# Designs tried in a protein design chat: miniprotein binders against q53ft3. Part 50

Target 1, 195 residues: q53ft3
Amino acid sequence: MFGCLVAGRLVQTAAQQVAEDKFVFDLPDYESINHVVVFMLGTIPFPEGMGGSVYFSYPDSNGMPVWQLLGFVTNGKPSAIFKISGLKSGEGSQHPFGAMNIVRTPSVAQIGISVELLDSMAQQTPVGNAAVSSVDSFTQFTQKMLDNFYNFASSFAVSQAQMTPSPSEMFIPANVVLKWYENFQRRLAQNPLFW
Short names: E, the ipSAE of ESMFold2; O, the ipSAE of OpenDDE; V2, 0.75 times the mean of E and O plus 0.25 times the DockQ between their complexes.

## First folded at step 7 (miniprotein)

Design s51
Fold by ESMFold2-Fast, scan of step 7:
Structure s51 (fold): chain B 195 residues (1-195), chain A 83 residues (1-83)
Amino acid sequence: as target 1 above (195 residues)
Amino acid sequence: SVEERAEEIRRALEYVQRIYERAKKLLEQGDVEKALRALQLAYKWAKIALERAQELGLTELIEEAQELIQQIEELMEKIRESQ
C-alpha cells in the first residue's frame, strides 16, 4: 500500500500497522534526514472517499512522541515530498553547549499515515514549510531523488546466470528500472504535479 | 511485475486480518461501535484486494480475500442480529 523513501537509504514498503487506520515507518538516525517521500505503491488504492494524512513524530526529552501533520496523499496525488529538517524539537536547546555533543544516543523518528475521510482531511492544517512549496524546488529535489533511487537500484543488478533460486525473493529487471526512471523524468518535465 | 503486485495484495490482506482480529476483541469487550467501524474499513480494503487479485489471476490470493470477506460479513451480520 504505502512506501517511504529517504535519499541514501533503502526504500521502505512494509509499514507497521498500529491501529485499523494507522500505519508507521521508522526513521532511525532522523537527525541526518532532510526530506522524506511518502507514496502509494500503486496496486491497492485508498477506498473511495478516503486518503492518508501524513504525520512526523520524534521523541521529546521525556520520551513522549510528538506528532506533527506534514500533509496528505490521496489516490489523485499518490506521492508527497516533505522537508522535516527544522521540525525536530530543540536539538540545540537540549545541548546548549555544542562542545558537549560528543556522543549521540541513536534516535528513531516515525512517519505516520492515518487513513481518513477526504472531507475530514480538508479541515486539517499542516505545519508550515513541511511540504515542498515551489515548483522549481520540487523539480530539483525530485530529479535528485530519481537519480539516487536509480543508482541505488542499479547497484543490485545481476544477470540471470547469477540468480540463486528463491521463490520468496523478488527481482526487478534493470531495464524496468531504467524505463520507470525515463518515464518519470518525462512526466515531471511536462507537469511537475503529475504525481 | 506480477510478483510485486502480488506482494502488495498479500500485505493488504495481512492488514485486513489484523483488523478482523482486533474487531473480535473489541466485541468481547463490549465495544460494538468501534468493532463495526473497524470491520467496515476492513471490508473495503478486502474488496479492493479481491478485485486486484482477480485482475491478475492470483488464485491463492483470491481465495484468501474471499475467506476474509466472508468472515467479516458473518461478524457484521452477528452484530446486526444482536442489535
Scores: ipSAE 0.756, ipTM 0.917, lowest interface PAE 0.7, mean pLDDT 78

Design s52
Fold by ESMFold2-Fast, scan of step 7:
Formats: C-alpha cells, sequence, structure tokens
Structure s52 (fold): chain B 195 residues (1-195), chain A 83 residues (1-83)
C-alpha cells in the first residue's frame, strides 16, 4: 500500500504493521538523510473518506520515540516529499555537571503512517517546513528515484540460463524495465507534473 | 506491471489477516469496541483488494480475499449476536 524512499537507498515497500491503522518504516543511519519520500504504491487506494498522516520519529535521550507530524498522503495527493534534516539530533553542546539532558546520537529513526478519517486529518497542523512543495525539488527526487529503481531492478537481471524455478518469484524482462524507465523520463521532461 | 499490482494486493491481504488476528485477541481481552473497529477497517481494505484482484483476473488473490472477507463478516456477526 505504501512506499518510502530515501535518495541513494533501496526503496521500501513493506511497512511493518504495528496496529490496525498504523504502519512503520525503519530509517537506519538517519543522520545521513535530508529528505524522505512517502507514497502510495497505486493499486490499493485508501478507503473512501480516509487518508494517511505521515509522522517522523527519533529516539530522545532516554531512547523513547518522539513523534512529529510531517504531513499527509491521500488518494488525491498520493505522494509527498519531507525534509527531516532539521528534526534530527543536534550537534554536541555544553551542559553543566549533573545535567539531565544527555542526548545520544540515534542510529535508527522511523516514518509512521496513521490511517485516519480525512476530516480528522484536516484538524491537524504539520511541523513547519517539513513538506517540500517545489516542482524543481520534486523533479530532482523523482529523477533519483527512477535511477535508483532502474539500478536496483537491473542488479537482479539474469540470463535465462541462470534462472532457477521459484513459485513465489516473478521475473520481468530487463528490456521492459528499460522501456518503462525511458518512457517515464520522456514524460517527465515533457511535463514534470504528469504523475 | 501486473506483477507489481499483484504484489501490492498480496501485501494488503497480509495486513488484513494481521488485523483479523488482532481483533480476535482484543475480543479475548474483552475489548469488543476496539475489536469491532479493527474488523470494520479490515473489511474495507479486504473489499478494495478483492475489487482490484477481480479487475486483474488474479484468481488466487480473489479466492484469498473472499475467504478473509467471509471470516471478517462471520466474526462481526458473532459480535453483533453477543451484544
Amino acid sequence: as target 1 above (195 residues)
Amino acid sequence: SVEELAYEIRRALEYVQRIYERAKKLLEQGDVEKALRALQLAYKWAKIALERAQELGLTELIEEAQELIQQIEELMEKIRESQ
């Protein structure tokens, strides 16, 4: 239903379900992440009248998650880009002897998706400056996403002589992946908002 | 591709199955209201998955979705009768 993409990393399409209406993606080594793309995969839409609130979480000094609302994805707006660089752990700072504000550099953050009624989502205010609305920024991330997907898919390409039977695996001809990639880039160049 | 579509439908049905199991546990714990809300959401997702599987002619996924929908409906009916 949902995907999560970080430039230069493998796209995640298998969220961990933590409640009937809550899903999580792990973001290891999140200190190196500036932006995250959250999107609907396109086949299974949200139930009518519902959408997804997108949250970001990092461990506080006690290891407890701190959740912040980044924005939303809906059937009408099925993808969003979020800037998380301003929400990460701070630089080393001085604190007095005995201070209880020791901050650890977390290794893993999370993106959370909460499935909610659209009316409920309209009442919520995302943390400032998280959403990226510029076409240029989106085009750059889309290009990186296309490159990453093509490279990922190509890494699994094998000749027929190397193929082994597997009932649970599907194989897509490499030529089809290349055609999709070329067609998408062409369409993006003609109209960056065609998606 | 049809393969990508099938992947997402299968994933959705896995989530529905987990919601169903959660609802059963909530019932065992006496939380009927939460169990019913979970089942109602599971039902909505399962119905969407069924429609998509039918549109694509994916027989195995159609059968899986129908079975899950039946289980959800039977449990919701059982809850209704016990109220």
Scores: ipSAE 0.704, ipTM 0.902, lowest interface PAE 0.9, mean pLDDT 77

Design s53
Fold by ESMFold2-Fast, scan of step 7:
Structure s53 (fold): chain B 195 residues (1-195), chain A 83 residues (1-83)
Amino acid sequence: as target 1 above (195 residues)
Amino acid sequence: SVEELAEDIRRALEYVQRIYERAKKLLEQGDVEKALRALQLAYKWAKIALERAQELGLTELIEEAQELIQQIEELMEKIRESQ
């Protein structure tokens, strides 16, 4: 259903289910992570009227989880890039994961996905600097990476989407994401400015 | 590949199965409202998984999804009939 990608690491597609509507990806050595990509694989879309609220959690100085709302993924917008480097020293707000005793080791952060009604998601405010939306040289690089990802993935998804009646349904084979990531890393190593 | 698509459907059905088992335990503990909400979500996911398996012609996953849907429907009916 869900995927999670960090540059220089293997893509994760096996979220841990911690409740009927809550899923988690572990991010070990999170202090070296600047950006994380959360996406739908496309085979299993969200139920009608539902989407996913994306949270980031890290252990505070007392080892307690601090959860922060990063943004959302939906059938209409099935992938998102989040900058987490600015959030690693912050204090979190209250949220749906706060009632859960999620066991984790020190130095391991988590991405949480909470499956919620779209109307409920519209009432929530993500932390101000998590979503990649501003224009800076580093942000431009990340947005170019996103454009490259969407263009590559959509080149394979279009024919399958045309075979279904629903325009909000996105279908992407899991191997396409892995092949894109490997290709991007290889090209970036050969020429850092190829993007 | 078809095998990777099949793995994603299998994982979704594994999530559905876990929700179903959790709902049964909630019923044993008398938490009817939480059990029903969990089953309603499991039902929606299972129906989606069935539809995708049918589109791909994955017979084993079609059968597994149909079995889970039937179990979920039967349990939801028992909840409604019990009061």
Scores: ipSAE 0.730, ipTM 0.908, lowest interface PAE 0.8, mean pLDDT 77

Design s54
Fold by ESMFold2-Fast, scan of step 7:
Structure s54 (fold): chain B 195 residues (1-195), chain A 83 residues (1-83)
Amino acid sequence: as target 1 above (195 residues)
Amino acid sequence: SVEELAEEIRRALEYVQKIYERAKKLLEQGDVEKALRALQLAYKWAKIALERAQELGLTELIEEAQELIQQIEELMEKIRESQ
């Protein structure tokens, strides 16, 4: 029902259930993560009147989890992007002259999803900076990337009359690339994280 | 693919089963209100999973969802009778 995506990592679709209404994804090496995308997979929606509150947790200096509300996912808004850089525990920028030698160890953070009534969620306040990132902004960025890819691929289009026979080369009609692009864009509009 | 859709339904039913088990534990602890809320959540998601399995003609998942729904309904009824 839920997915979690970090750029450059394998998508997670198997949340660990930790309570009747609470689910968690582990984020190893979270200090290298700037953004996390949380989304509904599309087949099993939330029950009517319910949605998911999205939390971020990291170990504090005592090793205890610190939970922060990032935002929400709902049937009407089934995906959200969150900026978690700046919410992480740990030292700020290094201070070369006064800093002690600290050996950095791999750390594991968590994304939590709490299934709640929509009315309850409406009364909650997410942390400011994380909630500023939106799926709309991500969709626009993705759309621009798709546009750039299509334009790049199309720049190699040639008519059949201009083709030099080359037995080892493959050619794709520009119209096929356009159809793929339009289909992908349509699917992206229906669900920004369908890919 | 249908296989991917079936996997999501199967996982949802696994979550429902765990919610059901947690509800029983809450009852043993005397937390009737939390148990009922858990069962209501399990019921709603099991019904959704059943509907999706029926739409896709996934007979084994249909049967599994129906069994879970019956167990949830029976437990909710027992709680209601006790209140």
Scores: ipSAE 0.676, ipTM 0.890, lowest interface PAE 1.0, mean pLDDT 76

Design s55
Fold by ESMFold2-Fast, scan of step 7:
Structure s55 (fold): chain B 195 residues (1-195), chain A 83 residues (1-83)
Amino acid sequence: as target 1 above (195 residues)
Amino acid sequence: SVEELAEEIRRALEYVQQIYERAKKLLEQGDVEKALRALQLAYKWAKIALERAQELGLTELIEEAQELIQQIEELMEKIRESQ
């Protein structure tokens, strides 16, 4: 149903269900993340009259989650880009005199999706100006994501003759990935909001 | 590809199954209203998944969705009778 994209990272499509109407994606090493894209995969839409409120959560100094409303995704607008770099605590920011320790405990943030009635969502106000609404910026970001994903996936390609039996692993032919990439690029060029 | 579409439908049915299990726990806790809302959401998602599986001719997923819908309907009816 849902996907989550971060520049330079593998796309996530398997959200963890934490309540009947709430789903989360983990964002490890979140301090290096500037933008997050949340989107519907396209086959399973929201039920009529419903949509998803998108939240961002990071651990505070006590390890407690701090949830912030970023915006929304709906059947009519099934993807959104959010800038999260400005939402993180200044307490975690590094500067030349503060970054003296080479050992750093990894921090995991979360993107949360709450399935809600559209009427309820219309009454909520997202924090700051997290949403990125420029079509040109969206197209550029998406193109970079496509390039990054294709390059990453292709780096693991092997010929059929080089494959060894591995019953617990799945493989996708490299030409299928290429066909997906080309089709997606073509559709994006024709209509940046086709998904 | 059909495989990618099938995977999304399968994952959606996994979520629906989890909503169904959560609804049963809510009933055990006495929260009938929240359980019914959860079941209604599960039902709507399962019906959507069934429709997509039927459009794509995915027999295994059609059967899985139908079975899950039946379980949801039976539990909702049981709650109604207990009113």
Scores: ipSAE 0.725, ipTM 0.911, lowest interface PAE 0.8, mean pLDDT 78

Design s56 (at its last look DockQ between E and O 0.02; V2 from the best seeds 0.00; counts 0 for: pae O 11.4 > 1.5, placed apart)
Fold by ESMFold2-Fast, scan of step 7:
Structure s56 (fold): chain B 195 residues (1-195), chain A 83 residues (1-83)
Amino acid sequence: as target 1 above (195 residues)
Amino acid sequence: SVEELAEEIRRALRYVQRIYERAKKLLEQGDVEKALRALQLAYKWAKIALERAQELGLTELIEEAQELIQQIEELMEKIRESQ
């Protein structure tokens, strides 16, 4: 039903169900994430009269989740891009201990989707600077991500003469990357919400 | 591809199955209204999944969706009879 996408990472389509109407995606190493896209996969729409409220959570200094409403996805607006960099724990950007070099254990943030009646969603106010745009923003974001991936992958391209056998390393021919890139662009052009 | 569409339907039916199981536990705890609301949501998702599976001719998923819908309907009927 739902997908979650972060630039430079594999798309997630298998949300964990935590209640009859609540689903979450894990975001490991969330400190490196600036934007998150949440979208409907396209085969299974929301039931009539319903939509999804999108939340972001990160662990506070005691490991407890802090949830914030980012926005909504609906059958009529099935994708949204959110800026989360300004919402991440600033725990104490001005704490007296902020200058201490404290080794921080890697932690996991979450995107939550709450399936709600559209009328109920209308009564809620998202945090002021999280929502960025709709389908157009998603398309632009996805294109930039695609370009970054292709450029990154192609930077490792080598001729056969430069290849060294290594059982612990996997090599992908440049032509395979190019074919994937072209196929992805074609699919995106046909449907910006393809899966 | 059809395989990608089928996987989304399978995922949806797994979610529905979990909602059904949660509803049964809610009934055991005496939370009848919450159980009924959960079943109604499960029913709506399962009906959508069935319609998509039928449109795509995915026999196994059609059968799975129909069985799940039947279980949901039977439990909802049991709740109504007990009220």
Scores: ipSAE 0.738, ipTM 0.913, lowest interface PAE 0.8, mean pLDDT 76
Fold by OpenDDE base, look of step 8:
Structure s56 (fold): chain B 195 residues (1-195), chain A 83 residues (1-83)
Amino acid sequence: as target 1 above (195 residues)
Amino acid sequence: SVEELAEEIRRALRYVQRIYERAKKLLEQGDVEKALRALQLAYKWAKIALERAQELGLTELIEEAQELIQQIEELMEKIRESQ
């Protein structure tokens, strides 16, 4: 149902369902993470009148988990970008995960998605610095994401001389990926919010 | 990689150590309840770190994790005895 993307890391598409209405992604080495993208996979929509409240958890000074509301995803807004780097020193808020014993290791933060009524979500206030509001921050995040994709894709690049016959596999020329990357960068530079 | 996983375990154990030290401070402050909660969490995390270290055969990290677990257990026992 949900995916989680951190710039420079592989996409996560397998959330741990910890309750009927609650899903969790683990974020190892969370201190190095600036932004997280949470998105719906498109396989299963929210039930009518429902959406997802997105929370972030990190250990406080006592080692206890602190949960903060980042924002929301809905069928109408199936993806959102959150800045979490500035939250690591914040105070916790009331959260739906507080009563749950979610086993995790130190240095691993978590993204929690709670499926809730849209009306209830409207009454909640996300932490103010979680939303990516600055064009610069968004551009930097997007650039890092693109760089990660390019690096990932290029790691599979082989010369024709290195290719082995594999009729079952499709190959994409590296220049196609590069052209896509360049075009995307151009569009991003022209209008960071082109999408 | 194994090295990356090892670093994650090391980081986890550093967190456990920090929580343990914080629990000691909480005890000095008279906040026994918070100290116990912190130690319980530290214990769980240390056990996970130990399991991962064992799976990877990381002897030094295994020893470190075991030592932390022992320290946590000893402190929890002392708290229980004082109640």
Scores: ipSAE 0.000, ipTM 0.190, lowest interface PAE 11.4, mean pLDDT 79
Fold by ESMFold2, look of step 8:
Structure s56 (fold): chain B 195 residues (1-195), chain A 83 residues (1-83)
Amino acid sequence: as target 1 above (195 residues)
Amino acid sequence: SVEELAEEIRRALRYVQRIYERAKKLLEQGDVEKALRALQLAYKWAKIALERAQELGLTELIEEAQELIQQIEELMEKIRESQ
């Protein structure tokens, strides 16, 4: 049903169901995350007339979750990129004592998907700072996502000696993926907007 | 691969089963309207899962989806008859 992708991390495809219509992905070490991608995996869509409201949650100073609406995914727009770096609290700001700042309980943030009627979603307003921002931020996100894609795709690579016949499937040699990846990165570094 | 598609269908059916069990609990608590909404969501996803399993020829998943659909339909009918 749902997928959640952070650059440099494995794709999460097994959402935790926390209510009949609510699904969650955990984001450990969330302070190091600037962007997330939320998407439909492809085989099981939303029912007709429904879609997903996407939320970001982090614990407040009392440990209670703070949920913020990032935006939406639907059958017509089945993926979205959200910036979360500006949504995290200012917790752990530095001060001259040092030791108080360094002893902080780590917390796990969450991405939540609430399955709702499209009419209900149309009346909701996302937080205004979740959009993909500057070219530099977009370029960094794209580079990290490409690294993740390469690692994901290469984890399925097999040598010719290990390959079994599969007439219903097509395969791409890993060398081709690597060369595409290297060329794409080079072009992006020279002109981040070439696409 | 077909096994990856099958796992997505299995996961969806597990979600649907959990919705069905939550709907039964909601009925025990007297929240009939929420229970019916949950069952309608479960029904829609179970039908989609059935269609996808049929397209892939996944006989075990077809049977699981059909059983779950029948359970959901029976419970929704009981609710409507008691109203």
Scores: ipSAE 0.687, ipTM 0.890, lowest interface PAE 1.1, mean pLDDT 76
ESMFold2 (binder alone), look of step 8: mean pLDDT 90; pTM 0.899

Design s57
Fold by ESMFold2-Fast, scan of step 7:
Structure s57 (fold): chain B 195 residues (1-195), chain A 83 residues (1-83)
Amino acid sequence: as target 1 above (195 residues)
Amino acid sequence: SVEELAEEIRRALEYVQRIYERAKKLLEQGDVEKALRALQLAYKWARIALERAQELGLTELIEEAQELIQQIEELMEKIRESQ
């Protein structure tokens, strides 16, 4: 039912059940993680009227877990991207040596999913809006980047008549760039997590 | 693939089984309301899993889901009769 993805790592699809309505994914070596994607796998939806509240937890200096609400996933919005770099242990250190990676202690953070009534979820506020990126926000950013790249590349297009022969250079036809752009937009619209 | 879809259904039924077992323990502890809420959640997940297994023609998972649903329904009925 649930998946958890970190760039450069194997996708996790086997959450550990810790209560009838609570599921957890472990995030080892979380100091190297900037973003986490939480999503529904697509075969088993949430029961009608229910969704998932997504939490992030890491051990503080006393070993106590600090659970923070990141956001939600629902049947209508079955995936979300969360920026956790601002929430990791040690990032806000004010100590003179706190910004240095002098001592590395392996640590495991967790993503938690709490299955709740949609009405109950509506009463909750995730941690800072500016610190968390939604899938919609990332999709818009990606689309804007695609548009900017295509416009930039197209501004350098030249006709065959304007080309000077130079075998030491490689050229990609503009139509290949256009096909890539159209294919990527289509896939992004169908599944924002296809990358 | 169908096998990947089947694995998601199988895992969902494993979660449902654990919810069912937790509900039985809650009943032993006298937490009837918590047990009923757990059983209601288990029932909803099991019904979804059954419908998906039926759509995919996965006979073994259909049978597992039906057996689990039956157990959940019987326990809920037993609780109701005791009220």
Scores: ipSAE 0.735, ipTM 0.911, lowest interface PAE 0.8, mean pLDDT 76

Design s58
Fold by ESMFold2-Fast, scan of step 7:
Structure s58 (fold): chain B 195 residues (1-195), chain A 83 residues (1-83)
Amino acid sequence: as target 1 above (195 residues)
Amino acid sequence: SVEELAEEIRRALEYVQRIYERAKKLLEQGDVEKALRALQLSYKWAKIALERAQELGLTELIEEAQELIQQIEELMEKIRESQ
């Protein structure tokens, strides 16, 4: 159902279930983490009318967990990038994980996903603008996608002289474009952030 | 690959199974309302998993999902009759 990625680390796709509607990923050595991506894996969507509230937890100076709402993922917006650097000194907001018996360890933070009604999620306010703007996210994705397309397609480019006259021109066979599309889809399915 | 899609369905059914077991414990503790909410959520997830398994032709997962759905339905019916 859910995935969690930190740059430079292996993707996590097996969340720990801590309640019927609550799932957790551990983030060891969290002091070195700047951004976390939370996403739906794509095969099992949320039930109709539901989505996921995404929380971040770290141990405070007294060793107590501090849960903060980072944002949301939904069927319509199944991935989100969150900046967590700088949140470790902030005060946590009220959260649904408060009464849960979640094991806490020093130097290990957690990402929590609470499955909630969309109407309930709309009443909540994320802390400190942790979510990366959609414009920035789409710009980054578009740039990397274009680079990936260009590099892959170019590796199969041939001059028209190999087909007919016109040695000064190149063309890309339609089948090569299809191969790129399939390769890109496969890689996105394996790791949505390979881009 | 189909095997990677199958793995996500398997994990979803594992979550459903654990929710079902939790609901049984909640019922034993007399918390009928929480048990029913847990069962209703597990039912929704199980139905989604079943539909996806059927679309992919994954016979073992189809059978597993159908069995879990039946168990959830039976427990919900038992709760209804006990009220």
Scores: ipSAE 0.686, ipTM 0.893, lowest interface PAE 1.0, mean pLDDT 77

Design s59
Fold by ESMFold2-Fast, scan of step 7:
Structure s59 (fold): chain B 195 residues (1-195), chain A 83 residues (1-83)
Amino acid sequence: as target 1 above (195 residues)
Amino acid sequence: SVEELAEEIRRALEYVQRIYERAKKLLEQGDVEKALRALQQAYKWAKIALERAQELGLTELIEEAQELIQQIEELMEKIRESQ
């Protein structure tokens, strides 16, 4: 149904269901995230007359979640790019020296998708200018993400002779990564929403 | 590939199953209205999943979707008869 993509990270396609109409994706180390892409995978559309309101949540200074409406995804507009870097009020980047010398506690933000009636969604106003959406920009961003991931994964390639067995780890042959990359590119070219 | 399309349908049916289980618990807690909303939502997703599975000829997923739809319909009917 839904996907969530952050540059330099594995795409998430398995949202956690928290209610019949509410789904979340976890964003660990969210302070390093500037943009998030939320999209429909393309096989299961929204029910007729419905769409998804996209929210961003981060913990405030007291650890309480602060939810902000970023925008929407619908069957007619099944992907959206959101800029979240400007939404984290009071973060260490407020002062030049704060950004340089802050030891930060790792924290997890969330992307939430609320399945709502289209008429209800029309009454809502997203926070600031968070939404930047276009099919062409999404396709271009996705291609760059694929290139970035493949290059990153390939940088860790080692020969079988250099591998050290570990019971808690799994190893993927480089050929499998290459095959996935090529297959994904081919399918993206045929239908950007195949995934 | 058909396998990737099948994976999305399977995940949708997993979500439907979870909604159905939540609806049953809501009924046990006496939250009939919330249970009905959950079942209506589950029904819509299950119907879409069935349509997609039928279009792709995915027999196992067609059967799973039909079973879930039947369970949802039976529970909704049970609620209707009780009110």
Scores: ipSAE 0.568, ipTM 0.860, lowest interface PAE 1.6, mean pLDDT 77

Design s6
Fold by ESMFold2-Fast, scan of step 7:
Structure s6 (fold): chain B 195 residues (1-195), chain A 83 residues (1-83)
Amino acid sequence: as target 1 above (195 residues)
Amino acid sequence: SVEELAEEIRYALEYVQRIYERAKKLLEQGDVEKALRALQLAYKWAKIALERAQELGLTELIEEAQELIQQIEELMEKIRESQ
């Protein structure tokens, strides 16, 4: 029903069901994560009149989960991208996962999906600055991510003469990274949903 | 691919089955209201899964979905008769 994607990690499509209407994805090493994409897989829609409230949880100083509402996914808007970097540890709000006893490692964050009536979802306010929801915002974000990645990778470029021999180390030619960057940027410009 | 679509339907039916088992436990604990809400949600998901399986001609999943729907309906009827 649901998927969860973090750049550079294996996509998750098998959420853990923790209640009849609640599902979670684990996010290990969450401090290294800036953005998370939550989406419907496309074959099984929400029941009519229902949607999913998307929550983010991280451990507080006592190892207890602190949940925050990030936004929503619905049949009409089946994917959303969220910025989770900069969220405070120890800040909490009332949420449907508050009564849940989810057995998880204290150092692992979670994405939660609560299946709710659309009327109920309309009454809730997501944490500010978490959602990157419009097509323009998504395109800008993706372009900045591509630029940042390319600039970062190219900052480590060295000539063959400067390389230290390391038989067990893998190397990627800089021109391959540039070619990928240009191809991805071109495809994104043609259709932001091309993946 | 058809197999990827089939996989999503299988996972949905697994979720439905878990909801059904949870509803039975809730009934044993006397929590009839929560059990009915769970069964109603399970029913809606199972009906969606059935329709998708029928559209794709996936006989195995059609049969599995129909069996789960029947079990859900029977349990809901049993609850209704007890009230």
Scores: ipSAE 0.651, ipTM 0.886, lowest interface PAE 1.2, mean pLDDT 77

Design s60
Fold by ESMFold2-Fast, scan of step 7:
Structure s60 (fold): chain B 195 residues (1-195), chain A 83 residues (1-83)
Amino acid sequence: as target 1 above (195 residues)
Amino acid sequence: SVEELAEEIRRALEYVQRIYERAKKLLEQGDVEKALRALQLAYKWAKIALQRAQELGLTELIEEAQELIQQIEELMEKIRESQ
């Protein structure tokens, strides 16, 4: 039913069910994540009159989860991109004393999807800066994600002469990655919401 | 392509099965209203999965969805009769 995508990571399509109406995706190393895409897979729509409220959770300094409403996905708007970097902490960019979490515990955040009545969802207000609401902003962030993925994949490119024998390992030609990138950019330019 | 569509339907039915089992546990705990709401949600998802399986001609998934729907209906009927 649901998918979750972070640039440079494997897409997740198997949400963990934690209640009859609640599903979660784990996001390890969440401090490095700026954007998350949440989407419907396309075959199973929401029941009539229902949609999904999308939440983000990270552990606070006491290890307690802090849940924040990011936005919604519905049958009419089955995908959304969310900026989560501004929701984890304040400025904290120059002095790493707070970053000593590495010494103490691993960091895993979660995306939560709560299946709710549309009327109930209409009564809720997402955190102010999470949703990428304009088509131009969505296109910009999608282009950045495409560039990030292409650069990441290309960093592993080696000539055939440099490959070690590995019968069980799969390889994809670099040209296939480039063709995918170009096709995606073209489709995005024609319809930014085909995603 | 058809295999990916079938996988999503199959996963949806797995979620429905878990909701059904959860509803049974809620009944054991005496949370009748919560159990009924869970079953109503499971029913809606199962009906959607059935319709999709029928549209795609996926016989095995059609049968699985129909069986789950029957189990959900039977439990909902028992709840109504006991109230």
Scores: ipSAE 0.732, ipTM 0.911, lowest interface PAE 0.8, mean pLDDT 77

